# Ledger of designs, part 345: VH-VL binders against q8ixk2r445to577

Target 1, 133 residues: q8ixk2r445to577
Amino acid sequence: FFGMLQNKGLTDYCFDYNPPDENQIVGHQVILYLCHGMGQNQFFEYTSQKEIRYNTHQPEGCIAVEAGMDTLIMHLCEETAPENQKFILQEDGSLFHEQSKKCVQAARKESSDSFVPLLRDCTNSDHQKWFFK
Short names: E, the ipSAE of ESMFold2; O, the ipSAE of OpenDDE; V2, 0.75 times the mean of E and O plus 0.25 times the DockQ between their complexes.

## First folded at step 16 (VH-VL)

Design m10 (framework fv_recaticimab)
Fold by ESMFold2-Fast, scan of step 16:
Structure m10 (fold): chain C 133 residues (1-133), chain A 119 residues (1-119), chain B 112 residues (1-112)
Amino acid sequence: as target 1 above (133 residues)
Amino acid sequence: QVQLVQSGAEVKKPGASVKVSCKASGYTFTDYYMHWVRQAPGQGLEWMGYIKPTSGHTKYHQNFQDRVTMTRDTSISTAYMELSRLRSDDTAVYYCARSKHYGSGFDYWGQGTTVTVSS
Amino acid sequence: DIVMSQSPSSLSASVGDRVTITCKSSQSLLYSSNNKNYLAWYQQKPGKSPKLLIYWASTRESGVPDRFSGSGSGTDFTLTISSLQPEDFATYYCQQYWSYPTFGQGTKLEIK
């Protein structure tokens, strides 16, 4: 699967990675933004190793969640995917983060109108359901 | 060092197809998107679509979706744009141009391929 | 599509002049999360490919002379050439990359 990773509950919002410095693409938070249909900063690949890759850069970026955190950050992809980079895309659209046993949810960024994907306890909420378009 | 070299001029009849090539050198072909932009004589620039060379994924402007096909061959660092069912108003210079994944603008362009469609 | 409108469509100027070209977008090109405007400026000489001058509305491309500057935010953008040189007579285009790329109609800069 590859394409724009869109939220079922926030129907106009897609995974978006747009760091301040385009030459330093790792270490920043993944956000949600209005789907623009162009690909680029909203284009991701779901791999057989359960990674969510941003693969237009060498070396490739992989979404990860660090220990004790609930935010998704861009990290370097590894030859063997570490547990913090593994997400199970389930048939109902849930993205289950294996290491934490939590699901990726579209959530409001504190004190703003901006949205971000965060790890939350798994529910049947449409805000936790994702699909590639 | 970075170069995008396009195929030569084409003259076509209405209803025909044209396939333009764009050979990249001087950089890692798969690290950049490849876009196609055309320009009719004396007119402005019109974006047609892009291809992501790593995956082959394409996005076309709605005006071209039914007639354009973009492909690439990573073994020879070459992108292709094929436009079918040509009309006289498809007469234009067709450019390939690259962009970084975060939209730094189109920093390198091919020299252009003139396509003339006349009855 | 986001519509890009340039003004003027053409202007005549002399070497040494300060020239300004304006570009307006039908929608905001400012992404509040990174505070960047998804706007580029290009120069095109007759029979040649466009050349990138400015991206992110105000960042000069490598090798572009510092007499070229971009400014503006949201829907209103300006390209300024502070001291016009003979090689600057060309057509200039603005381009948004917020969504499907679209270009302004161009501004032709001619010798007076």
Scores: ipSAE 0.006, ipTM 0.576, lowest interface PAE 11.0, mean pLDDT 85

Design m11 (framework fv_recaticimab; at its last look DockQ between E and O 0.90; V2 from the best seeds 0.83)
Fold by ESMFold2-Fast, scan of step 16:
Structure m11 (fold): chain C 133 residues (1-133), chain A 119 residues (1-119), chain B 112 residues (1-112)
Amino acid sequence: as target 1 above (133 residues)
Amino acid sequence: QVQLVQSGAEVKKPGASVKVSCKASGYTFTDYYMHWVRQAPGQGLEWMGYIKPTSGFTKYHQNFQDRVTMTRDTSISTAYMELSRLRSDDTAVYYCARSKHYGSGFDYWGQGTTVTVSS
Amino acid sequence: DIVMSQSPSSLSASVGDRVTITCKSSQSLLYSSNNKNYLAWYQQKPGKSPKLLIYWASTRESGVPDRFSGSGSGTDFTLTISSLQPEDFATYYCQQYWSYPTFGQGTKLEIK
């Protein structure tokens, strides 16, 4: 699967990554932004290694969650995916982070009208359901 | 055995376009990025851009963005690099080279295609 | 662009000599999460394509003689040839792959 990774509950929003410096893609938070349908900074790939890859950079970026955190951060992909970069995209659209045993949820960023993907306890909410288009 | 085989030498006039091919064999073509690197006579190596064969996604160096087009045909495991509006300072050897998605250095290179631009 | 600076631009040596070539990056190539440096070294002989010698700054590519070694971390890197052989006279390039690839300007190793 590859394309724009859209939320079922927050229907107009897609995963988005636009690093401030193209030579330093590591360490910034992945956000949710209005889906524009053009790929670019919203183009991601889900792989057989359970990675969510940011394809627009070489080396590719891989979404990760650091221990004790609930935010999705851009890391560099590795030859063998480390555990903090592994997500299971389930049949119901849930995106399950194996290491933390939590699900990715579309959530409002504190004190703003911006949205971000965050790790939360798994529920059957449409805000935890994702699909590629 | 892994091989990248490039098309033959080209002689072009200023203003023309050139299209170089790079045929891959001995590995799964879609598992590696294909990069293009050129080298002017007596000069060093200059990265031009890459294509990801699975999606066709391309990224070009700013110096080439308005003149270069990279494509591929997965059915014949071949990548292409077309450079338009040629100038005399585009005279160089053009190489294709593969890399892993996670960054690995270029472990295999094509033999090079000499492009000469003269009137 | 990440700038790669190589020194020296040329070097004269004799068979059996120990040779060192230096490469400096305008920013760190060390990824703290995996402790790897995103740096490679290549050998290029006249009329031939470059050949990968070293990747991850210090890992020798399969088939490369053990007289070649890479060292360094962050912004400063060295390629060493411990006992120069006749086939080693060539041009050597460092390359970063932390981001879009850039190469050093090259070091030409010549016979004394």
Scores: ipSAE 0.734, ipTM 0.895, lowest interface PAE 0.9, mean pLDDT 92
Fold by OpenDDE, look of step 18:
Structure m11 (fold): chain C 133 residues (1-133), chain A 119 residues (1-119), chain B 112 residues (1-112)
Amino acid sequence: as target 1 above (133 residues)
Amino acid sequence: QVQLVQSGAEVKKPGASVKVSCKASGYTFTDYYMHWVRQAPGQGLEWMGYIKPTSGFTKYHQNFQDRVTMTRDTSISTAYMELSRLRSDDTAVYYCARSKHYGSGFDYWGQGTTVTVSS
Amino acid sequence: DIVMSQSPSSLSASVGDRVTITCKSSQSLLYSSNNKNYLAWYQQKPGKSPKLLIYWASTRESGVPDRFSGSGSGTDFTLTISSLQPEDFATYYCQQYWSYPTFGQGTKLEIK
């Protein structure tokens, strides 16, 4: 699966990554932004290795969750996907992070009007449902 | 065994276009990025861009952004690089080379295609 | 672009000599998460395609003789040939693949 990764509950919002430096794509937080279908900052791929890859750079970036955090941070993909980069996109649309055993939820960023994907306890909320478009 | 076989030498006039092919074999074509690198006579290596064969996504170096087009035909595991509006300083050997999505350098290269641009 | 600077541009040596080529990057090539440096070394002989020698700064590609070694981390890297052999006279290039690839200008290793 590849394309825009869109949230069901937070209508018209997609995974978005736009690093300030193309020569330094790691270490920044993945956010949610209105799905616009333009550019390449909303193009992602779910792979058979359970990665969420950022395909607009080579080497490719892979979304990871760092220890003790609930945010999604861009790392580099590796030959063998590390445990903190493994996600399961379920048939019901839930995006499950294997290591934390939590689900990715569209949420409002603290003290901001922006939105971000955050790890939360898994529920049946549409804010935890995702699909590729 | 992995092989990248490129098309033959080209002689072009200024203003013309050239299209070089690179046929891959011995591996799954869509599992690797295909890069294009050129080398002017007596000069170093210059990265031109890459194509991701699965999606056809391309990234070009800014120096070639408006003149280069990279394509692929997955059915025959072949990558193509077309350079337009040729000028004398485009005279070089052009290489295709594969890389993994996570890096590790360019482990296999084509034999190179000599492109000569002269009036 | 990440700039790669090699030193020296040319070098004359004899068979059996220890040869060292350095490469500096304009920014760090070290990835903290896996502690790998996204740096490769290539050998190119006249009329031939480049050949990958080292990747991840210090890992030899399959089939590469033990006399070739890579070291360094961050922004400073070194390719060492412990005992130069006749077939080693060639041009060597460093390359970063931390981002969009860039190469050093090359080091031509000639017979003294």
Scores: ipSAE 0.890, ipTM 0.947, lowest interface PAE 0.6, mean pLDDT 96
Fold by ESMFold2, look of step 18:
Structure m11 (fold): chain C 133 residues (1-133), chain A 119 residues (1-119), chain B 112 residues (1-112)
Amino acid sequence: as target 1 above (133 residues)
Amino acid sequence: QVQLVQSGAEVKKPGASVKVSCKASGYTFTDYYMHWVRQAPGQGLEWMGYIKPTSGFTKYHQNFQDRVTMTRDTSISTAYMELSRLRSDDTAVYYCARSKHYGSGFDYWGQGTTVTVSS
Amino acid sequence: DIVMSQSPSSLSASVGDRVTITCKSSQSLLYSSNNKNYLAWYQQKPGKSPKLLIYWASTRESGVPDRFSGSGSGTDFTLTISSLQPEDFATYYCQQYWSYPTFGQGTKLEIK
């Protein structure tokens, strides 16, 4: 799939990546932002290698979760996807991180308008359901 | 076998535009980024930008941002680079070259297209 | 832009000589997660398009003779031709692909 990766529960919010330096895209957190489709910061590709690719950079970025962490961080894609970059987008819309056995959930930071995707124990919450548009 | 075949040499006047084509064969066109690189006489290689064939998304080097347009037609596996408002210092050989999405050297290059800009 | 500086700009050497060409980048090209350097070397003969010699700083492209080797890491890289042959007359370029590509200015190798 290719497009904007939108949350069902947090209506009109999409994965967004806007690194401060185009020459150093690695290591920053993926956020959620109002879906707009402008500027290419919200275009991701889900691949047969179970990657979520950020396509507005060469080399392309791939979303990862580092061991013991719950945040989604940008890494570079590789010829063969590393284990921490593998996600399963299920038919029910859940986005499962294979290595951690957890699901991606839309979350709001306390006392802010900021939203981020985080790993949490899998539930049936619509905040853990995602789709491309 | 992998081939990138470019359109023929062009002679242009200042202020005109040029559109160079690059036809790919021997591989799945949409699996690779296509880059454009130019080389002025006696000078080094200068990266101009790329296009991702699946989405059509482009990135241009700042020096060309206001004058270059890169497009593709996936049905004929062909990439295009158009440079407008030509100046004499745009006289160069223009190459297409491919790369992998995860980053790679440019393993295949077109034969080059000479563009001469003179009055 | 990531600036790539090559040295020397030109050199002359005899058949059989060992030749080294250096390339320095303005920032590290090493990705710690995969331990790879995002650097390539190209050969360009007069009137021809560039030919990939080396990628990942030290991996030889298929069909490239064993006398070509790449080394270095981080910001400092070297292309070595262990025994220069007559067909090695060319200009050599380094190129980073850590981000949007940039090239060194080139090293023209002339065989005496």
Scores: ipSAE 0.720, ipTM 0.899, lowest interface PAE 1.1, mean pLDDT 93
ESMFold2 (binder alone), look of step 18: mean pLDDT 93; pTM 0.945

Design m12 (framework fv_recaticimab)
Fold by ESMFold2-Fast, scan of step 16:
Structure m12 (fold): chain C 133 residues (1-133), chain A 119 residues (1-119), chain B 112 residues (1-112)
Amino acid sequence: as target 1 above (133 residues)
Amino acid sequence: QVQLVQSGAEVKKPGASVKVSCKASGYTFTDYYMHWVRQAPGQGLEWMGYIKPTSGYTKYHQNFQDRVTMTRDTSISTAYMELSRLRSDDTAVYYCARSKHYGYGFDYWGQGTTVTVSS
Amino acid sequence: DIVMSQSPSSLSASVGDRVTITCKSSQSLLYSSNNKNYLAWYQQKPGKSPKLLIYWASTRESGVPDRFSGSGSGTDFTLTISSLQPEDFATYYCQQYWSYPTFGQGTKLEIK
C-alpha cells in the first residue's frame, strides 16, 4: 500500500510530514493535515516489514514512536526495522503498535485546532481507523 | 550472479529524447531501489534520481526534474530512464545502480550507456 | 545539497606504499539514533563502472580486499589502502547518502 494515509473518523485528515528543511528530515513530529491529494508531504508507503515509510527524501524516513511518549516522529529507516517503527495495519483499518500494545489514534493537539496521530488504548473507534487513498 | 545490463550507446541531436534501459537479474527486482547516475567525459559522478520498483514511486534531482522520467516494468525486471530536450552538455555515460531502501551505498552498477549529443 | 570535498585531487605512489584519501562533508553524516555515518567509498577504473568498496564509513563490501579500510565520523572521513597493488590504479570517490546522494570530485591514484 502506498498513498495518502487518511483517517476514517476525521474524514478530511491525512498523515502529513513537513520537515523544516532537507538537512533536518528526522526527529520532528508527524501531524495530521487536510488531505490535498497531491502526495508529497502526505505520501506514505506501508511495507511488508510493517513500516510506514516517507519517500520524499533519501535515505527514506520511517515513522517511529517517540521514546517514552505517545507521539509519532520521523526517524531514518534501518536495515532491520526496530520495534518502535513497526505498525500492523489490520483488516479493520486499525494501526496497531505491537511494542506498546496500543493503536494509532487521530487526536486534537492540546490547546489548539491542530490534529496529530497519538498512541492510545485500542477502542475500535473510527478515529483509530486508517486507509490509503 | 547479480547483474544490471544496460542498452547500447546512443547518438542524438540537440532537442531529441533518449531512453536508456537497465535489465536486472540475479535478485528480486522489487527489493531494491534503482538509481540513475551520470558522468560527463573527464568529470565526476552526478546523481539524477531513483525509482522504487515496488510502487513506481520516483524522486528526481532538481536539476533534472523537468526533463527526466523514470519508469520500470516488473514483468521483465527492467528500469528505464528517459531524458528529453537534450543539450550538448548532456553528453555523458549514464549508469543504473541499485541500493537498499534504508540508505545503503550503491552495491551493483550497470556497465553504463554512452549518450552523445551532437549536431 | 551536501557538498563533498576530497583531497588530494590526485597522487602518485609506489606499489607497496600506504595511501590515504580524505573526504569532508559540509554537514555531519552521523545519525545519533543509530550511531551510523551515511558515507560510502567507490573505486572506478578507466572505462568501467564504479565499484562499492566501503559503506557506513568503515564497513567493507563483500569481496573487497582487506587492504582497503575506511575510518572517520561526522564530517571527516579517510579511505586507506595499506599496501598498494598494481590493480589499485583508479579514481576513488566518496559519497554521502544522508540526503540526496552527492559525490566528492574524485581522487586519481597513479601507481609508481
Scores: ipSAE 0.040, ipTM 0.701, lowest interface PAE 6.9, mean pLDDT 88

Design m13 (framework fv_recaticimab)
Fold by ESMFold2-Fast, scan of step 16:
Structure m13 (fold): chain C 133 residues (1-133), chain A 119 residues (1-119), chain B 112 residues (1-112)
Amino acid sequence: as target 1 above (133 residues)
Amino acid sequence: QVQLVQSGAEVKKPGASVKVSCKASGYTFTDYYMHWVRQAPGQGLEWMGYIKPTSGWTKYHQNFQDRVTMTRDTSISTAYMELSRLRSDDTAVYYCARSKHYGSGFDYWGQGTTVTVSS
Amino acid sequence: DIVMSQSPSSLSASVGDRVTITCKSSQSLLYSSNNKNYLAWYQQKPGKSPKLLIYWASTRESGVPDRFSGSGSGTDFTLTISSLQPEDFATYYCQQYWSYPTFGQGTKLEIK
């Protein structure tokens, strides 16, 4: 699957990655932003290796969660996906991070009007349901 | 056996456009990015841009972004690079080369297409 | 752009010599998560396309003789040819693939 990765609960919000320097795409947090349909910073691909790839850079970016963290950050893709880059997109739309055993949830960033994807205990909330548009 | 085979030499006048082709064989065309790199006579290698064959997504170096167009036809495993408004300093050998999505060296290159821009 | 600088620009050597070519990048090419340097080396003979020799700074491409070796990390890299053979006279280029590709200016290796 490829396209905009949209939230079922926050229906106007999509995964978004907009690094300030295109020569330094590693290490910044993935955010949620209003879906614009233009591709670019909102265009992602879900692969057979269970990666969520940011396709508009070479080398391609792959979303990861570092041990003990709950934020999704951009890493570089590797020949074989490391465990911290593997997400299972389940039949119910939940996005399960295998290494942590947690689900990706649309959440409000503390003390802010902005939204970010965060790892949380898995629930049946629509804020944990995702689909490619 | 992996091969990238490019179209033949071109002689163009200043102001014209040139379109170079690169036909891939021996591998799954959509599994690799296709880059274009040029080399002026006696000079080094200059990266121009790439295309991702699956989506058609392109990125061009800023020196070329207003004059270059990269496309592909997945049905015949062929990539194209068109350079417009040619100048004499566009005289060069133009190469296609493939790379993996996770970043890699260019393990296979086309044989090169000589483009000469003169009256 | 990430700037790649090679040294020397040209070098004369004899068959059997040990040859060293250096490459410096304007920023680190080391990715800490996988401990890999996003750096490749190419050989180009007159009238031919470049040939990949080394990737990940030190990994030899299949079929490349073991007299070719790469070393270095971060911003400083070296290509070594331990015992120069007649077929090794060529121009050598380093290239970063940490971001959009850039090449060094090349090192021309000539027969003495």
Scores: ipSAE 0.668, ipTM 0.879, lowest interface PAE 1.4, mean pLDDT 91

Design m14 (framework fv_recaticimab; also named pp9; at its last look DockQ between E and O 0.94; V2 from the best seeds 0.80)
Fold by OpenDDE, look of step 21:
Structure m14 (fold): chain C 133 residues (1-133), chain A 119 residues (1-119), chain B 112 residues (1-112)
Amino acid sequence: as target 1 above (133 residues)
Amino acid sequence: QVQLVQSGAEVKKPGASVKVSCKASGYTFTDYYMHWVRQAPGQGLEWMGYIKPTSGYTKYHQNFQDRVTMTRDTSISTAYMELSRLRSDDTAVYYCARSKHYGSGFDYWGQGTTVTVSS
Amino acid sequence: DIVMSQSPSSLSASVGDRVTITCKSSQSLLYSSNNKNYLAWYQQKPGKSPKLLIYWASTRESGVPDRFSGSGSGTDFTLTISSLQPEDFATYYCQQYWSYYTFGQGTKLEIK
């Protein structure tokens, strides 16, 4: 699966990553932005290794959850995917993070008009449903 | 064994185009990125860009953005690099080389293709 | 682009000598999460394709003699040949793969 990763509940919002420096793509938070399909910022891939890859850069980036955090941060992919980079995209559209045992939910960023994907307890909310477009 | 076999030497006039092929064998073609690197006579190595065989996604160095086109045919595990509007300073040996998605050195290289541009 | 600067550009040595080539990157190539440096070394002989020697700054590629070693971290790296052999006279290149790919200008190792 690859393309724009769009949220069902937060209509027309997609995973978006725009690092401030192309020569330093790691360490920044993945956000949600209106789906536009232009450029490289909204192209992701869900792999057989259970990674969500930002594969418009070399080396490729992989979304990770750092210890104690509920945000999605870009790391580099590795030969063997680390545990904090493993996700399960379920048939029902839920995106489950194996290590934290939480689901990725579209949420409003605190004190902001922007939106971000955050780890939350798994529910049947459409804000926790995702699909590739 | 892993092999990258490139097409033969080319002689071109300024303004012409050249298309070099690189046939891969001995491994799963789609599991690795294919890069193109050139080397002018007596000079160093210059990375031109890559293609991801699975998707056909390409990234070109800005120095070649408007003149280079990289493609692939997965059915025959072959990558292609076309350089247009050739000029004399494009004279070089052109190499294909593979790497993995997570970032690694180029562990296998083609034998190189000599492209000569002269009036 | 990340700029890779090698030194020296050329050097002469004799069989049996200890040889050191340095490479400096314009920014750190160290990834904090895996503590790896995204740096490779290549050997190229006249009329031949480059050959991968070292990756992750210090890991030898399969088949590479143990007289070749890589060291360094961050922005400063070194390739060392502990005891130069006749077949080691060649041009050596460092390469970063932290952000796409760039090569050093090369170091030509000639026989004294």
Scores: ipSAE 0.860, ipTM 0.941, lowest interface PAE 0.6, mean pLDDT 96
Fold by ESMFold2, look of step 21:
Structure m14 (fold): chain C 133 residues (1-133), chain A 119 residues (1-119), chain B 112 residues (1-112)
Amino acid sequence: as target 1 above (133 residues)
Amino acid sequence: QVQLVQSGAEVKKPGASVKVSCKASGYTFTDYYMHWVRQAPGQGLEWMGYIKPTSGYTKYHQNFQDRVTMTRDTSISTAYMELSRLRSDDTAVYYCARSKHYGSGFDYWGQGTTVTVSS
Amino acid sequence: DIVMSQSPSSLSASVGDRVTITCKSSQSLLYSSNNKNYLAWYQQKPGKSPKLLIYWASTRESGVPDRFSGSGSGTDFTLTISSLQPEDFATYYCQQYWSYYTFGQGTKLEIK
């Protein structure tokens, strides 16, 4: 799949990546922002290697979760997807992170009006349901 | 046997446009990015930009942003580069080359297309 | 843009010589997460397309003779030809692919 990766429960919010330096895309957190499709910040590809790719940059970025963390961070894609970059987009819309055995949930950033995707124990919440537009 | 075969040499006047083709064979065209690189006589290699064949997404180097258009036709495994408003310093050999999405060298190159802009 | 600077611009050497070409980038090409340097080397013979020799700074492309080797990390990289052969007459380019793409200006190698 390719497009904007939207949340079912947090209506009209999409994965968004806006690194402070377009030439240094690694190491920053993926956020959620109102879906708009402008400026290439909201276009991602879900691949047969179970990657979520940020592919409006070369080399392409791949979303990862570092060991012991719950935040989604941009890494570079590799020839073979590392285990921490593997996500399963399930038929029910849940986005399962294989290595951690947790699901991606839309969450409010603490002390903020902003939202981020975070790993949480898997539930049936619509905040853990995602789809491509 | 990966091959990238480019269209033939072109002679153009200043102000004209040129469209160079690059036909791919021996691999799945949509699995690789296609790049365009030029080389003026006696000069080094200059990266112009790329196209991702699956989506048609392009990225151009800022020096060419206002004059270059890259396209592709996946049904015939062919990429195109069009450079408009040609000037004499656009005289060069234009190459297509492929790369992998995760970053790698350009492992296969087309034979090059000479574009001459004069008079 | 990441700037790539090669040295020397040209050199002459005899068959059998050990030849070293250097390349310096304006910023580090090392990705600490995978410990790879996003740097390639190309050979271009007169009238021909460039040919990939080395990628990830030190990995030889398939079919490239063992006399070609790459080394270095971060900002400083070296291409070495351990025993120069007559067919190695060419211009050599380094290239970064850490963020988009930039080539060095080239090093012309002439065989005496």
Scores: ipSAE 0.632, ipTM 0.878, lowest interface PAE 1.5, mean pLDDT 92
Fold by ESMFold2-Fast, scan of step 16:
Structure m14 (fold): chain C 133 residues (1-133), chain A 119 residues (1-119), chain B 112 residues (1-112)
Amino acid sequence: as target 1 above (133 residues)
Amino acid sequence: QVQLVQSGAEVKKPGASVKVSCKASGYTFTDYYMHWVRQAPGQGLEWMGYIKPTSGYTKYHQNFQDRVTMTRDTSISTAYMELSRLRSDDTAVYYCARSKHYGSGFDYWGQGTTVTVSS
Amino acid sequence: DIVMSQSPSSLSASVGDRVTITCKSSQSLLYSSNNKNYLAWYQQKPGKSPKLLIYWASTRESGVPDRFSGSGSGTDFTLTISSLQPEDFATYYCQQYWSYYTFGQGTKLEIK
């Protein structure tokens, strides 16, 4: 699968990665933003290695969660996906982070009007359901 | 086993366009990025851009983004690079080369296509 | 653009000599997460396409003789040929692949 990764509960919002410098993609947080349908910063690929790849950079970016954290951060993809970059996209639309055993949820960024994907305990909430568009 | 075969030499007038092809064989075409690199006579290597064959996504170096178009045809495992509004300083050997998505050197290169721009 | 500065621009040597070529990047190519440097070295003979010699700064490509070695980390990198052979006279290029791609200007290795 590849395309815009959209939230079922927060229906107008897609995964978005727009780093301040397109030549420095490592270490910034993945956000949610209004789906614009133009691809670019909202274009991702889900792979057989359980990666969520950011396709608009070489080397490709791979979404990761660092130990003890709940935010999704851009890392560089590796030849063999490390555990912190593995997400299982389940039949019900849940996006399960294997290393932490938590699910990706659309959430409001703590003291702002912005939205971000965060790791949370798995529930049946539509805010934890994702699909490619 | 792995091979990238490019189209033949071309001679063009200033203002014309040139389209170079690169046919891949011996591997799954969509598993690797395809890059274009040029080399003017007696000069070094200059990266022009890439195409991701699975999606068709392209990224061009800023020096070329207003004149270059990269495309591919997955049914025949072929990538194309078209450079428009040619100038005499576009005279160069143009190479295609592949890379992995996770960053690695360009392990296989085409043989090169000589493009000469002269009046 | 990450700028790659390569030196010397040309070098004259004899068969059996130890040859060293240097490459400097305008910013670090070391990725702390995997401890790899995103740098490659290429050999180009007249009329031919470049050939990958070394990737990840120090890993030899399959089939490349062990007299070729890469070293360095961060911003300073070296390609060494421990005992120069006749077939090694060529132009050598470094390349960063940390963010897109930039080549060094090349080092022409000539017979003395």
Scores: ipSAE 0.719, ipTM 0.892, lowest interface PAE 1.1, mean pLDDT 92
ESMFold2 (binder alone), look of step 21: mean pLDDT 93; pTM 0.946

